# Designs tried in a protein design chat: miniprotein binders against q9bqp7. Part 1

All scores and structures are predictions.

Target 1, 240 residues: q9bqp7
Amino acid sequence: VPQNWFPIFNPERSDKPNASDPSVPLKIPLQRNVIPSVTRVLQQTMTKQQVFLLERWKQRMILELGEDGFKEYTSNVFLQGKRFHEALESILSPQETLKERDENLLKSGYIESVQHILKDVSGVRALESAVQHETLNYIGLLDCVAEYQGKLCVIDWKTSEKPKPFIQSTFDNPLQVVAYMGAMNHDTNYSFQVQCGLIVVAYKDGSPAHPHFMDAELCSQYWTKWLLRLEEYTEKKKNQ
Structure headers, positions and changes below count from the first letter of each chain, unless a header shows other numbers.
F, E and O are the ipSAE of ESMFold2-Fast, ESMFold2 and OpenDDE, as the mean of both directions, binder to target and target to binder. V2 is 0.75 times the mean of E and O plus 0.25 times the DockQ between their complexes.
Where letters were taken out, [cut] stands.

## First folded at step 1 (miniprotein)

Design a1
Fold by ESMFold2-Fast, scan of step 2:
Structure a1 (fold): chain B 240 residues (1-240), chain A 82 residues (1-82)
Amino acid sequence: as target 1 above (240 residues)
Amino acid sequence: SPEERIKKLEEEAKRLYEEAKKLLEEGKTEEAIKKLEEALRLLKEAIEIARKTGDPELIKRIEELIKKIEELLERLRKELEE
């Protein structure tokens, strides 16, 4: 599938805010349907190397923690990530919403980790909002769309126990970001254009988060890879 | 004969390689690694016998199989170390 037939950017849209844009960030709910989500597509099309790494990591963790300890560990990692995303949504929303969750939000090491990134984030346009690509038939729930250092970005917040200084260390995160970007750019619920991505890896101990900025060229490169994963998913679904 | 032993080792190694490929498609990568390591062991035994026999086409064929399996194992092991 030629990437020119399904471009990531919509030439009819502007990345600049206009006076008609809503002042409150959009939060469109994700509707359950038979259309696959970005996360399902990526999970079902993991490379052999990714499957090997995950299975080896799992076996090593089970050896260290036991079966029950591993289940508790993975449950806690999921819960920490969920709470981190909830905290960020609250922080980036209007100030009135902060009071109810103040105690939980401001004392997280993950929140301390991202403080220097948040100083450069402004002009929030969407938070925890659903996107759908009408022609490619996939859906997703993106974390945030906002300006980072003056550039409108799809921002994806990640938690990690290990440093990830290079974008290659973030697995499928770049694919996830561009999949959301392409969907949003072709979703009638949105009127603006996003051309950049940002993956922010936050650390539990409060160490400074690593921002991985993706310019338009890099996003186009990952978009091509996402299209291949989507095609692979469609073929596997047909053959299973 | 040395030729018969080489043939048996090569056939078994190819069988293990095909089993490993099926395991990789099923996401059973640890099991695939074990099959590939055993195939490599058999081929390294075969190449030692082949070098004593002095058949250059046979040696080259086994060397190509060894290289193919080693490249796959190196790729899988490198990913695992990350």
Scores: ipSAE 0.000, ipTM 0.080, lowest interface PAE 20.7, mean pLDDT 77
ESMFold2 (binder alone), alone request of step 1: mean pLDDT 86; pTM 0.832

Design a1b
Amino acid sequence: SPEERIKKLEEEAKRLYEEAKKLLEKGDPEEAIKKLEEALRLLKEAIEIARELNDPELIKRIEELIKKIEELLERLRKELEE
ESMFold2 (binder alone), alone request of step 1: mean pLDDT 86; pTM 0.826

Design a2
Amino acid sequence: SLEEIRKRIEELLREVRELMEEAERLRKEGNPEEAEKLLKRAEELLKRAQELLDEAEKLAEEHGDEELKKEVEELRRKIEELRKRIEEALKRLE
ESMFold2 (binder alone), alone request of step 1: mean pLDDT 85; pTM 0.835

Design a2b
Fold by ESMFold2-Fast, scan of step 2:
Structure a2b (fold): chain B 240 residues (1-240), chain A 94 residues (1-94)
Amino acid sequence: as target 1 above (240 residues)
Amino acid sequence: SLEEIRKRIEELLREVRELLEEAERLRKEGNPEEAEKLLKRAEELLKRAQELLDEAEKLAKKTGDPELKKEVEELRRKIEELRKRIEEALKRLE
C-alpha cells in the first residue's frame, strides 16, 4: 500500500470544533467482524528479533516467578492497566455519577502520576471509542481524543513499572496511535480531524508521568511505517 | 525514504551504544539494578531499529538496486552485533 494513496490526514476535515460536533464525548462500540484490529496487525507482523526478545523476557520471568507466578504477574499488570483506563474515562467524562462510583480507583498511584498531564487536557471528543478505516479495512479501540496544551490529540494511556523517557522506548505505541488517528480521520462516525498524538506513561509509585508528544510531521512518518506493517499483514493473510 | 530510514536506524544504534557504555559504568560502580534498566531500554530501541530495517529491506527489494541491498545488510549486521552485546551485558548482571 503506497503511502501517497492513503494519507493520514483528511483534507476535507477541520481540526477545530464546529457546531455539528457533539457536546458529549463519543463512545462508539467496537463491533466484531472479520476486519483485523490494529493490535492484531501489529502482533502478526512482529520481526523475528521482536519475537525472540519477547520469548527471552517470558522465559526469564517464568524462571524467576514460576509458571503460576508469571500468570499471576501478567494478570495483575493487565488488571492494573484496565482499572487505570476505567478511572481516566471516569475523570474525563462529564457524568458526575461515574466520578462518584470510581472514588477508590482515583486514589491509585497511577492517577497521581498523571495529574500534571490532566491539567493540560481539555475539550474531550471521544473516550474508549471504536474507529474503522473503511478503505484500508482495519479497526481499533482508542483511549481518548482531547486537546493537550491546545492541540487535538489521540491520547494513549500506558502504565509502567520502569521509566520510559524516550519515545523510541515505547516500541509499537507510536504505530498504534497513528493507526487510530488515520482510521478516525476517515471514519464516517466522526466529523473532526486529529493531527497529533500523545503517549502518556504513568507510574505506579506516583512519579510524574512522561508525556511523549507526536506532532503532525512525526505522525506522518510513523503512518508510513504503519502502512508497511498493514501491507505485510495483508500479504501474510494471502499466503495462509 | 530509504535514506531517511537509514539515518533513523543509525540514530537508534548510536543511542543503544551509549546505553551499553553507561550500563557497563553502572555495573562497575556496583549498581547492577540501574544497569539492567538501561539495558532494557537498549532492547526496546533495538526492536525499533529492527522494524525500520524490515521496512528498508522491503524498499530495497522493490528497487532491485544491489547498492541498497548491501546497505541494508550492513545495517542488519550492526543490529545483530548490538543484540549480542546487550545479551552478553545482561548475562554479566546474572
Scores: ipSAE 0.000, ipTM 0.068, lowest interface PAE 25.7, mean pLDDT 78
ESMFold2 (binder alone), alone request of step 1: mean pLDDT 87; pTM 0.862

Design a3
Fold by ESMFold2-Fast, scan of step 2:
Parts: structure tokens; C-alpha cells; sequence
Structure a3 (fold): chain B 240 residues (1-240), chain A 87 residues (1-87)
């Protein structure tokens, strides 16, 4: 799948705000379908190095914690991530006034970690919203679309116990972001164009989050890699 | 920079050598039935090999990552055998 045949940016769309754009952030529900999700495509097409590292990490953790301890650990990591996303959606949504959730979620170290990033976030356009690439036939659920330092971005919030100061340390996260971006730019439910991405890695101890900004050129480079992963996924499905 | 790359390679090799030394001490302790001390040596070997892996990834060296993987397998195998004997 050549990039010039399936560009990440839609030439028919403006990158300027439209007066008809809703003041309320969009939240299109994810319709469960036979169409593959971004996360499924990436999970099914991991590189040999990624599979090796994941398998070794699992084996090491099981040796240290036991099988039950490992399951408990991974369950807790998942739950903390879910709560972090819920807190961010609440903070960024002008419509939410759930005081009970604010009381517990806002005291998280992860939320403290992202405070300096949130100061630069405005003009929220979408939160926890479904995207579908109508031509390439994949779907996704993106975290957030908002202006970061004046630039409209697909923003992906990540939690980590270990520092991730380099974008390469975030593995497939750049691919996930550009996949959502390309889908949104070609999804009829949206009328605007996103040209930038942002991966924000938050830390449990409240240490300042690492923002990884992706300009249009970097997004285009990762888009080419995403198209290769999508092609690999499609070929695996044909061969079963 | 070629010089900095060479220095990083030497650092990784030093970490691998230190990890192997801890692995060999663990083998000797296990032979004597000192399983608690053997497992302490194994934990230190894992700490060193994790650091070597991190640096090998930064360097982007498949050869050094293979050396890390081979030594990690030896450490894991010894730990497995020690834990079987403690049952």
C-alpha cells in the first residue's frame, strides 16, 4: 500500500477551524464490527524484536511474581490506565461535573504528572471518539483531539512506571497516533483535518510527563510504516 | 561518533562480563546448597543484564542483543533449577 495512493492528509479538507464545528467535543461511539481495530492490527503484526521483548518481559515478571502475581500486576496496570483516561476525559470535557470522580481521580500521581502539559491544551474537538478509515477499512478509538501549543493534534495519553524520554522507547505508539489521524481525516463524521500528533507519557510518581510532539513530516514517515503493518495484517488474514 | 560508539560497546561488554561473574558465583553457591545466596547473585546478574540490554538497544546492535539473550537464558535456567531443588 503506496503512501501516494493513500495519503494521511485529506486534500479536500481544510486545517482551519470551521464556524460550524461543534463547541462540544465529539464523542462518536465505537460500533463493534468485523473491521479490524488499530490495536488489533498492531498486536497481530509485531516485529520479531517486539515479540521477543514482550515474551521475555512476561517470563521475567512471572518468575519474580508467580503466575497469580503477574495477573494481578497486569490487571492493576490496566485499571490505573483506565482511571487515568477517565480523569483526563472529565478534566477536558466542559460538560462533565461529576464531583465524586473528580475527588478520587484528580489526586492521582499520573494527573499531577500531566499538569504542565494540560496548561498548553485547548480547543478540544473530540474525546474518547471512534474513527474509521472508510477506504482502508480499519477502526479505532482515539483519546483526544485538541490544540497543543496552538496546533491541532491527535493526543494519546500513556502511563508508564519507567521513563520514556525518547519517542523510540514508546514502540508502536507513533503508529497508533498516525493511524487514528489518517482515519479521522477520511471519516465522514469529522469535517476538520489533523496534521500533528502528541504522545504524552505520564508517570505514577508525579514526575513531569514526557511529551513527544509529531509534526506533519514525522507523521507522514510513521504513516508509511503504519500502511506496511496494515498490509501485513491483511495478508496474514488472507492466508489465515 | 565512532569513538563514542566504541566506548558504549565496551561498557555493554563489561556489564555482560560482570553478569556472568555473578552467574558463576550463583552456580558455585547452588552446588553447596546455599540457595538463598545463589538467588541473591542471580538477582544481581539480572540487574546487570537489564542494563546491558538497555544500552544495546540504544546502540542498535543485534549482535550485542543476541549476547544479552544468550546470557539471560543461562541465568533463567539456573534459577529454574535452583527453585526445583528447593521443592
Amino acid sequence: as target 1 above (240 residues)
Amino acid sequence: DEEERRELEEKIKELLERAREHLERARELAKKGDYEEAEREIREAFRLIDEAERLARELGSPELLERVERLRREIEELLRRIRERRE
Scores: ipSAE 0.000, ipTM 0.105, lowest interface PAE 22.9, mean pLDDT 78
ESMFold2 (binder alone), alone request of step 1: mean pLDDT 86; pTM 0.851

Design a3b
Amino acid sequence: DEEERRELEEKIKELLERAREYLERARELAKKGDYEEAEREIREAFRLIDEAERLARKLNDPELLERVERLRREIEELLRRIRERRE
ESMFold2 (binder alone), alone request of step 1: mean pLDDT 85; pTM 0.830

Design a4
Fold by ESMFold2-Fast, scan of step 2:
Structure a4 (fold): chain B 240 residues (1-240), chain A 81 residues (1-81)
Amino acid sequence: as target 1 above (240 residues)
Amino acid sequence: SPEEVEKLLRELDKLFREAERALKENPDDPEVQELVKRAKELIEEAWKAYKEGDYERAEELLRELEEVLRRIDELVRKEKE
């Protein structure tokens, strides 16, 4: 697969909003398919170092919590993340924000953590929406497409239990964001061009979330790396 | 246990040396060079603590080393790719 023949941005699409764009955020359902998801590609192409460090973390946690305790811990982390995404979808969707439901969701520390980010988010175009890159044959489910500080972004919401403003594992998050971006820019279900990404790390204790903004140049650099991971995945699948 | 700390120390030392060799072939980022230097300091301090029988400190230093090696891997992949 020649990486330089597959650009992240679609030359046939405008950066400017189309007046005919729907007023309601898009929510295309993810089709269960043999086509690999972004998360599967990234999981199957981890480096030896990433696998080793993940296994060591897992062993340490199991030693501390026991096997059942570790399962409960990981299930709780997953559930909290799911609830956080559900709360954000509700908050950002004008048609579904009910005060009573939002009150329960807003009591989460994670939601308190992102309040200052949400103040800068407007013009929501898509929420929990499926993307497919027809030519490169991968799919994904993105969290949100909206304007952040006036720039249209693919926004990915992440949860973290302990604040770590430096030396924090954001390993493949940029690759995930640009993979969604490239897919959306070439998906016929969408008509707009996204050139920026935003990774928001929210904290359980309500500490201010950390936004990691990615401009067009940075997105293009990560796109090249995503194409290499996708190529590695495709080659690995053929050889196994 | 002391045996588990020793095993972890030996394995992380090996992983660090692999990262150091990989970086020498593609030194591109000053941040990676600083992190490799920090990782070396941490592995040396962890080994010293282990030899002195301070397993708690050795384990703490090795946990910090894991974080540093994780960051190095992320940045080195950016340079290689």
Scores: ipSAE 0.000, ipTM 0.331, lowest interface PAE 11.5, mean pLDDT 78
ESMFold2 (binder alone), alone request of step 1: mean pLDDT 77; pTM 0.713

Design a4b
Amino acid sequence: SPEEVEKLLRELDKLFREAERALRHGDPEVQELVKRAKELIEEAWKAYKEGDYERAEELLRELEEVLRRIDELVRKEKEKR
ESMFold2 (binder alone), alone request of step 1: mean pLDDT 77; pTM 0.716

Design a5
Amino acid sequence: GKEELKRRIEEIFKEIEKLIEELKRHPDNPEVQKKLDELLKELEKVREEFLKGEISLEEVLKRLEELLKRIEEIKKEIEK
ESMFold2 (binder alone), alone request of step 1: mean pLDDT 78; pTM 0.716

Design a5b
Fold by ESMFold2-Fast, scan of step 2:
Structure a5b (fold): chain B 240 residues (1-240), chain A 81 residues (1-81)
Amino acid sequence: as target 1 above (240 residues)
Amino acid sequence: GKEELKRRIEEIFKEIEKLIEELKRHPDNPEVQKKLDELLKELEKVREEFLKGKDPEEVLKRLEELLKRIEEIKKEIEKLE
């Protein structure tokens, strides 16, 4: 159990829109500072099993593709993910920004993959927006906050080479989502509360994306695990 | 290339060994301890075969099976606690 527990939800906030909410989605820029990001905390506190699985995957890929081929592959995966996020931000923004035609073509498979999910997304409140937990001292950049099937969610878009039908197979993605949620719920730049999460795993070939919905109870369970990872990170940084 | 891959696989062996040793710190169940000892012996045997020239891909498959068995033992320990 975490030694320094803090609640994920903020009882002073509502998930319903109010008159003070902006009519356009929020996009708070990420500030460069010394406080750790969610992704850094998670990378620095991987379990021995996670480290082994990642290294095993890396060695297997190098055996298949060669060292130069592996570097090219990982660079391409990163670029495809970046372009997918850019396309989704453009699609979900009410202030439509014209994107290059070639960018649309390069992302056509992933975008086709998420079409059935996008039809159930509305009421976008934040896109590519920075969050900071002022008490727990961490930051993050979340993908999207919007209503999914009528429920306000922190939505995280992922690309995958392999099917991810079970939430347990998404590594630290649930922890990332609840970390963003807890930060947003206590960040003075935001006025609303989010209690649900959604991880959407999209596929390059256009096969239907897998949505992993996280209700408030599941978010609370992963929040406890996130607090443990954050404590581990803090101890490691203190002791080096 | 191949020498680099051998060194990296050797690092994976050391990490699995450390993971097994960490699980052995829960000493209260003798059956679990015996299973962990068996895994450690099997890991050492796979490492010896690898050093004698066994195909790296086959070694990785064996390491994957050992990791699966480690996860099963970890769940057994959690149930006993």
Scores: ipSAE 0.000, ipTM 0.193, lowest interface PAE 15.9, mean pLDDT 76
ESMFold2 (binder alone), alone request of step 1: mean pLDDT 79; pTM 0.729

Design a6
Fold by ESMFold2-Fast, scan of step 2:
Structure a6 (fold): chain B 240 residues (1-240), chain A 87 residues (1-87)
Amino acid sequence: as target 1 above (240 residues)
Amino acid sequence: DPKEELLKRAEELLKKSEELFKKAEEAFRRGDLETAERYLEEAVRLLEEAVRLAEEAGDEELLERIKKQLEEVRKRLEELRERIEKE
């Protein structure tokens, strides 16, 4: 896929807020589509090495926990991640509707982990919002678009448990972020120009989260790699 | 009887879709989300075909049964896809 024809940044858009911009963060619902999601594209185009490492980890965990134990473990990890995202949406949203539940959600170690990052986050423009690249025909659900240390970023929140193996999805996290960025920059539901990304890895024990900032140059480099993964996906789908 | 053949084929597709739905639930329980998604996608395809056959046959009761099952399968597929996206 020629990057020249499908740039990540939209020259018709500005990253500067104007007086007419909504003060409430956008939350476009995810629409039912035959169009592939970012997550599906990445999962179906994993390298042989990624597949091998994931399967090896899975077999080791099943051996340690048993089949039912492994299922419970993976279900628990998913639930913890979901609650972490719900808590972050609540914290970053100006809405006052979840007062009773907010207190319970806000007390996880993961939330403690990101406190120092949240201090540098402001100007939230979108939360848990759907993006679609109409020309490249893919869709995604991004976590957050906000200013981090004064720069407008697509922010992706990840969880990790220190005593456990690290989240395998971290290997493709930069691709996920730039895929959302490129889609948003070309989605008519948005007026934003986003040029930076931020991956935040939060820890269950409350240890300080690790921020991985991606400037415009790095985003452009990962965008080229995302386009290759998308091309691989479409070729595999045609041969199906 | 052309109508009887259409009804028989619609019922067969409905039965196959129910079997696929059960296989999808079994795959989901063992954490095989991709296989579960594939089974549900196939079930939707068969039910959409069954809807066309029941409409052509003019059997309103069968059509309603198939549409209800299609709605349930689509809902489960949407829930599964939502889970995959959030992982």
Scores: ipSAE 0.000, ipTM 0.157, lowest interface PAE 17.7, mean pLDDT 79
ESMFold2 (binder alone), alone request of step 1: mean pLDDT 86; pTM 0.849

Design a6b
Amino acid sequence: DPKEELLKRAEELLKKAEELFKKAEEAFRRGDLETAERYLEEAVRLLEEAVRLAEKLNDPELLERIKKQLEEVRKRLEELRERIEKE
ESMFold2 (binder alone), alone request of step 1: mean pLDDT 85; pTM 0.828

Design a7
Fold by ESMFold2-Fast, scan of step 2:
Structure a7 (fold): chain B 240 residues (1-240), chain A 82 residues (1-82)
Amino acid sequence: as target 1 above (240 residues)
Amino acid sequence: DTEKLKEEVRKIIEEMRKIVEELREKGAPPEVIEKFERLVEELERLLEEYLKTGDPSILEKIREKIEEIKRLLEEVKRELEK
């Protein structure tokens, strides 16, 4: 149990759409500041086991690809993920894409992978938008807030070359999602409430993406774990 | 012994920077690289604070951090040799 517990949901907010709500999704830019980001907190509180599993993976990949091959592989994985996010923002935005290069992004195997998920996504309320938890003092940049199969969700898009059919295979992604959710629910720049999460793992070969839906109960469970990670981060900072 | 402590800290930071450079050169995940960079920064801050204050409690934190880092470096070196 965390020492400084705080609720993930805000009882003063509703997830019901208002007829006067803007039709354009919110896109609040991430401001540079000294407040830690969700990704920084998670990275700086990794267990020693997580760190060494990553190091072992690195050595196996270097053995397979060589040093230069591994460097190129890692760089390409990062670039592909970035392009995938850019393509999704374009697809989900009400604005039409006018650039010819955007058409090439839409032909990715990753985009093919998520087509069946996108059919169930509607009512987009935020895209690539900054969130800040005013009481717990952390920030983040979420991918998307939209209705998935009729439920308002914080949606996080992930790429993978290997199957990730279980939510446990997504590592700290559930923590990232609930951290964004809790921040948005208490951020004065937003007026609605999100109670569900969705992690979508897309595949390079176009195989159907795996959706990992998180209901309110599961979000609450991961929220407690996120609070513990945030507490650990704060303690490490005080000891510096 | 303050000079001996400074030398010991500098030696450990040098070893960590070499590991970070090797990890970066081989294209290691950013998460691993950033963890070691954070540990270097933390150790440098503790040393600077101790040199200004002479506070024994800070010295104890430095010694604890050095032991943690030495253990981590041995683990990483073992993994790199696989």
Scores: ipSAE 0.000, ipTM 0.072, lowest interface PAE 20.7, mean pLDDT 75
ESMFold2 (binder alone), alone request of step 1: mean pLDDT 77; pTM 0.698

Design a7b
Amino acid sequence: DTEKLKEEVRKIIEELRKIVEELREKGVDPEVIEKFERLVEELERLLEEYLKTGDPSILEKIREKIEEIKRLLEEVKRELEK
ESMFold2 (binder alone), alone request of step 1: mean pLDDT 76; pTM 0.694

Design a8
Fold by ESMFold2-Fast, scan of step 2:
Structure a8 (fold): chain B 240 residues (1-240), chain A 86 residues (1-86)
Amino acid sequence: as target 1 above (240 residues)
Amino acid sequence: SSEDEERLRRIIEELLRLLEEAIRLARELGNEELAKRLEEIKRRLEEALERYKKGEVSLEEFIRIAEEAIREAEEIIEEIRRLQKE
């Protein structure tokens, strides 16, 4: 048990729609602060083994593609991921007219990949929205909060290239989701409770995306692991 | 030179040692289920490493197996840490 244990769920909140809920999904802007982000905490607390495997993968890719080829590959992966998130925000936003310029983004293989998942997504409450845990002092930017198959979820959209799988933050994806969930459940900018997570892995070739659903029990398990990572981050910062 | 492969080999050997330690701790706690799961992860990783050394699997496939093993092992090690606090 973490020394600074704090509950992931807020007993004062409900996942049910309220008459006072906004008609448009929330989009709180992320302000860069001295308070660490979820991604910063996770990046700074990778195990020695994870760090070396990531560096090994990078070196192997450089040997295969050359330095310029690797730079182009990683830039393209980043850009495609960014465009995918922008397209999903546009698709899930009720204000289609605001995204007329983004019509070309809607035709990617990644978007084709997630079509069957999107059919089960409704009741969008937040899109590309900042969360802050006031008590535990961390921030994050979550992708989406919506109902998936009738359950309110923090949804994280991931892109993957099937032909060349590589070492990535897959180990930390559940931690990222629960960190956002715990922050949102205790953030005064939000009024509802989220108890479930969903990681959706979309494929460049349009092959059906894989949904990884996390129920409340699984979220609680990963929340304990996230609290340990946050403690490790705080300890390392004190020892600098 | 196979310098990158030597680094990967050292990391995997370190992970295998950590798995052995975790197996002992799980058994000391009387949790045979966790010990059995860790033994299976260790067996798969050892098999994959031997196949990689023989050229029977690609580096990509070996990394994939190692990634899965690390993820599963970390989940079980966290369960052991919780049990130690009981």
Scores: ipSAE 0.000, ipTM 0.162, lowest interface PAE 16.8, mean pLDDT 76
ESMFold2 (binder alone), alone request of step 1: mean pLDDT 80; pTM 0.746

Design a8b
Amino acid sequence: SSEDEERLRRIIEELLRLLEEAIRLARELGNEELAKRLEEIKRRLEEALERYKKGDLEEFIRIAEEAIREAEEIIEEIRRLQKE
ESMFold2 (binder alone), alone request of step 1: mean pLDDT 80; pTM 0.756

Design a9
Fold by ESMFold2-Fast, scan of step 2:
Parts: structure tokens; sequence; C-alpha cells
Structure a9 (fold): chain B 240 residues (1-240), chain A 81 residues (1-81)
């Protein structure tokens, strides 16, 4: 049981749009500070299994590519992911409709992979936007908040080398999503309520992306696990 | 048929013990695997009790549930190995 329990949803907020809501998606810049980020908390509280799997993957790749080859590979993966997120932000932003799209990114396959998901995405409310949980004292940078098949979701776009057909194989991605959701629902920079999540795993070869939808009940379950990870992080930091 | 159901239980228990050993060797700290393992063990224990009590219908249902969880554990193992 988490000692710092706090609800994920805010009863004072609604997911319904009102006439006075901004017409452009919000993009609050992330500021560097001593408050831990969602990714930092998760990185510092990885399970022994997650650490083992990551180290095993690293050793396999180093054996195959060499140390220099591995560094080049990871740099390239990072750059491709960055470009994928930039392309998605551009595609989903009304302000970018007048700009020429990056045709080279479309050729990489990731955008082709997500086309069937994008057809079901509308009503974008936030893109690449910072969130802060003022009570629980953590920050994050979420990818997107939009309606997916009519439901307002925190959407996380992922690229993957290995197929991710099951939600448990996305590691901490469900925890990231609910951490962003809980922060946004209690962040004074936002006025709406998000109750659902969506993790979209895109593939370089253009194979159809796997969507992992999280309803309110599932989000509540992962929220409890996120609170435990946050508590573990705080405890571990005191002992370092 | 009690003999067929008991044999099915014995075969499942053997397969589950072998898979659990492999999972625990590679992923000793997996909370997802631990939950599946505990549920499988519980269902197998309850199925054995049902067999001893002569409740063949209950035993068969519990064995079927354990088989479904075994498949989930096997998928987890194959995905993460």
Amino acid sequence: as target 1 above (240 residues)
Amino acid sequence: NEDEIRKRWEELKKRAEELIKKVEELFPDSPEAKELIERIKKLLEEAEKALEEGDLEKAEKLIKEAEELYKELEKLYEEWK
C-alpha cells in the first residue's frame, strides 16, 4: 500500500469540452529543476528483472555490433525516435498545416505504421507538453492528449525493435502514461480531466502499429503501482 | 472420467513446474511472472483437492483455468527470454 496515496482523477474536472476551451493544443515547456521526472523515477526504481533484461539486451548487441557499433546503433535509434515524435507533433498540430511535411520521415516506415491509428485520433488538446503534480512533487513531458475513438487519452508514441503484442511487454510505459495523467489532472496549467491512456508501438518496416488502450479502471490499477514506484524512489534517494 | 482428469492434472503440474523453474531462473524478480506462478500453483492445489473430494466438474474447470494461465506464462517467457 502506498503511504502517499492520492487519487488519479480530479472530481472537480470534466473531460467534456466547453466553448471557452483554447482552440490550439497546449504546449507548456519543461523546465529543469530538482523535482524528479517520471522517466527518472522509473529509471531509478527498475525491478531486478527489468535491469537484467536491459543488461542482457545490451550485451547481446555489443557482441553482435562491437562497442563502437552499439554506440552508433543506439544514437541512430534515439535520432529516429526523436524525428518520429517531431513528425507526429507536426501532423497533429493545426499550426503546422501550412508547413511542408518531412517526406523522408514517411519513408522510414514509422509514420506508415501509425496511419491506421491516426485516422481515429482527433480533438488534440496538448502536444509535447509539461505536466507537474504539485502535491506529489514530480514532473513529466507527455507526447499527446487527444481523443482516440471518441475517448480523451494520454497518448504515448513508441518505436520498437521487438514486437510488443502484450501490454506487459511495454515495460514501464503504462506507468509513464498514468503518471502523466495524474499530474495533468491536478496541474493548474490544465482545466480538463483525462481518464484513459493509449500506448502506440510503431514499427520501422511499416507493419501496423499495436495500440494498447487503457480504460479508467486499468489506469487506476497502474496508478497504484506508479505511486509505489514514486515512494520507492523517495526512499532510495534518502538512503543514497 | 476421474482417471483422465487426474492424468491431465499430473501432466499440467509437471509442465508448469518445468516452466516455473525456467521463468524463475531468468526472471526471478518479475512481479507479473510471480503473480501468474502463484495463481497457477493455487489452481493446481485446488484442483487436486477437488479430485480428492470427488468433485470432477470443479476439478476440470480448475485444470482448464490453470492451462490458460500456463499459456500466458509461456507467452511471457517466450516474449522476454
Scores: ipSAE 0.000, ipTM 0.153, lowest interface PAE 16.0, mean pLDDT 79
ESMFold2 (binder alone), alone request of step 1: mean pLDDT 84; pTM 0.808

Design a9b
Amino acid sequence: NEDEIRKRWEELKKRAEELIKKVEELAKTGDPEAKELIERIKKLLEEAEKALEEGDLEKAEKLIKEAEELYKELEKLYEEWK
ESMFold2 (binder alone), alone request of step 1: mean pLDDT 82; pTM 0.786

Design b1
Fold by ESMFold2-Fast, scan of step 2:
Structure b1 (fold): chain B 240 residues (1-240), chain A 94 residues (1-94)
Amino acid sequence: as target 1 above (240 residues)
Amino acid sequence: SPEEKLKKLIEEIIRLVEELAKKYPDSEEVKRAVEEALRLIEEALKSGDPEKIEKAIRKALEILKEALEKAGVDPEEIEKLIKELEELIRRALE
């Protein structure tokens, strides 16, 4: 078990909406700081298997596409993912608009892929919002907090390109979600409790996205694993 | 965990293959192909090697497709089954 155990849920909080809650989703800006982010902790504590698979994938892609082709491919995947998140933020927040409107973003295959999921999403509480765990000293930027099929969830949107998926992003997705959840539940900028997670994998060709729902018990299990990764990160930082 | 997810997806693949045997009980070729496919998948599972598991599943898919074609199964039904199995494999490997 982790040496520095801390609970994921805050018993003093509720998932019920309050009359004092803002009418628009919260968007707390991420402040530059030396405090590590969830993604940095996970990247710095990858397992031997994850590192091996990532390097192997990289080698195979370079053999197939060449060095320049690989760079172009990864740049395009990154840009598509960024645009997908921007489009979702715009769709879920009536107060938000992209500075440069691109109608093609709203008509992408990824957006078509998530339409059936979006029908079950309501009561948006936060979008592209910063979280900080004041006791465990980590920060993060979560995609979305909203009700999915009536349950308040931390929702993480992922893109997948069928022939060439990024293996590393799927391995730690549950850890990422619960890390955000634990931070939000203990962050003074928020007043509510989140106990569920949702990872949505959208596809470029518009085929139906796959939702991976995480109930409170599953979130608690992954929270223990996240605490171990955070502990490993802290130990490595002391030795550098 | 990723290992638990892979196991669960492989169980779904095994279930689909078993349902195929039930759907075509009068085809000796389909029955033999299902038996061989299940054997390959089970052997690969014992290895615990994701690459061996992927190769075994893809080989099982090819054996099933060939048997269904020889048995005169409708091309649309073959296509639908192969797409379902490929999607499960893709999710396991992602």
Scores: ipSAE 0.000, ipTM 0.072, lowest interface PAE 21.5, mean pLDDT 74
ESMFold2 (binder alone), alone request of step 1: mean pLDDT 80; pTM 0.769

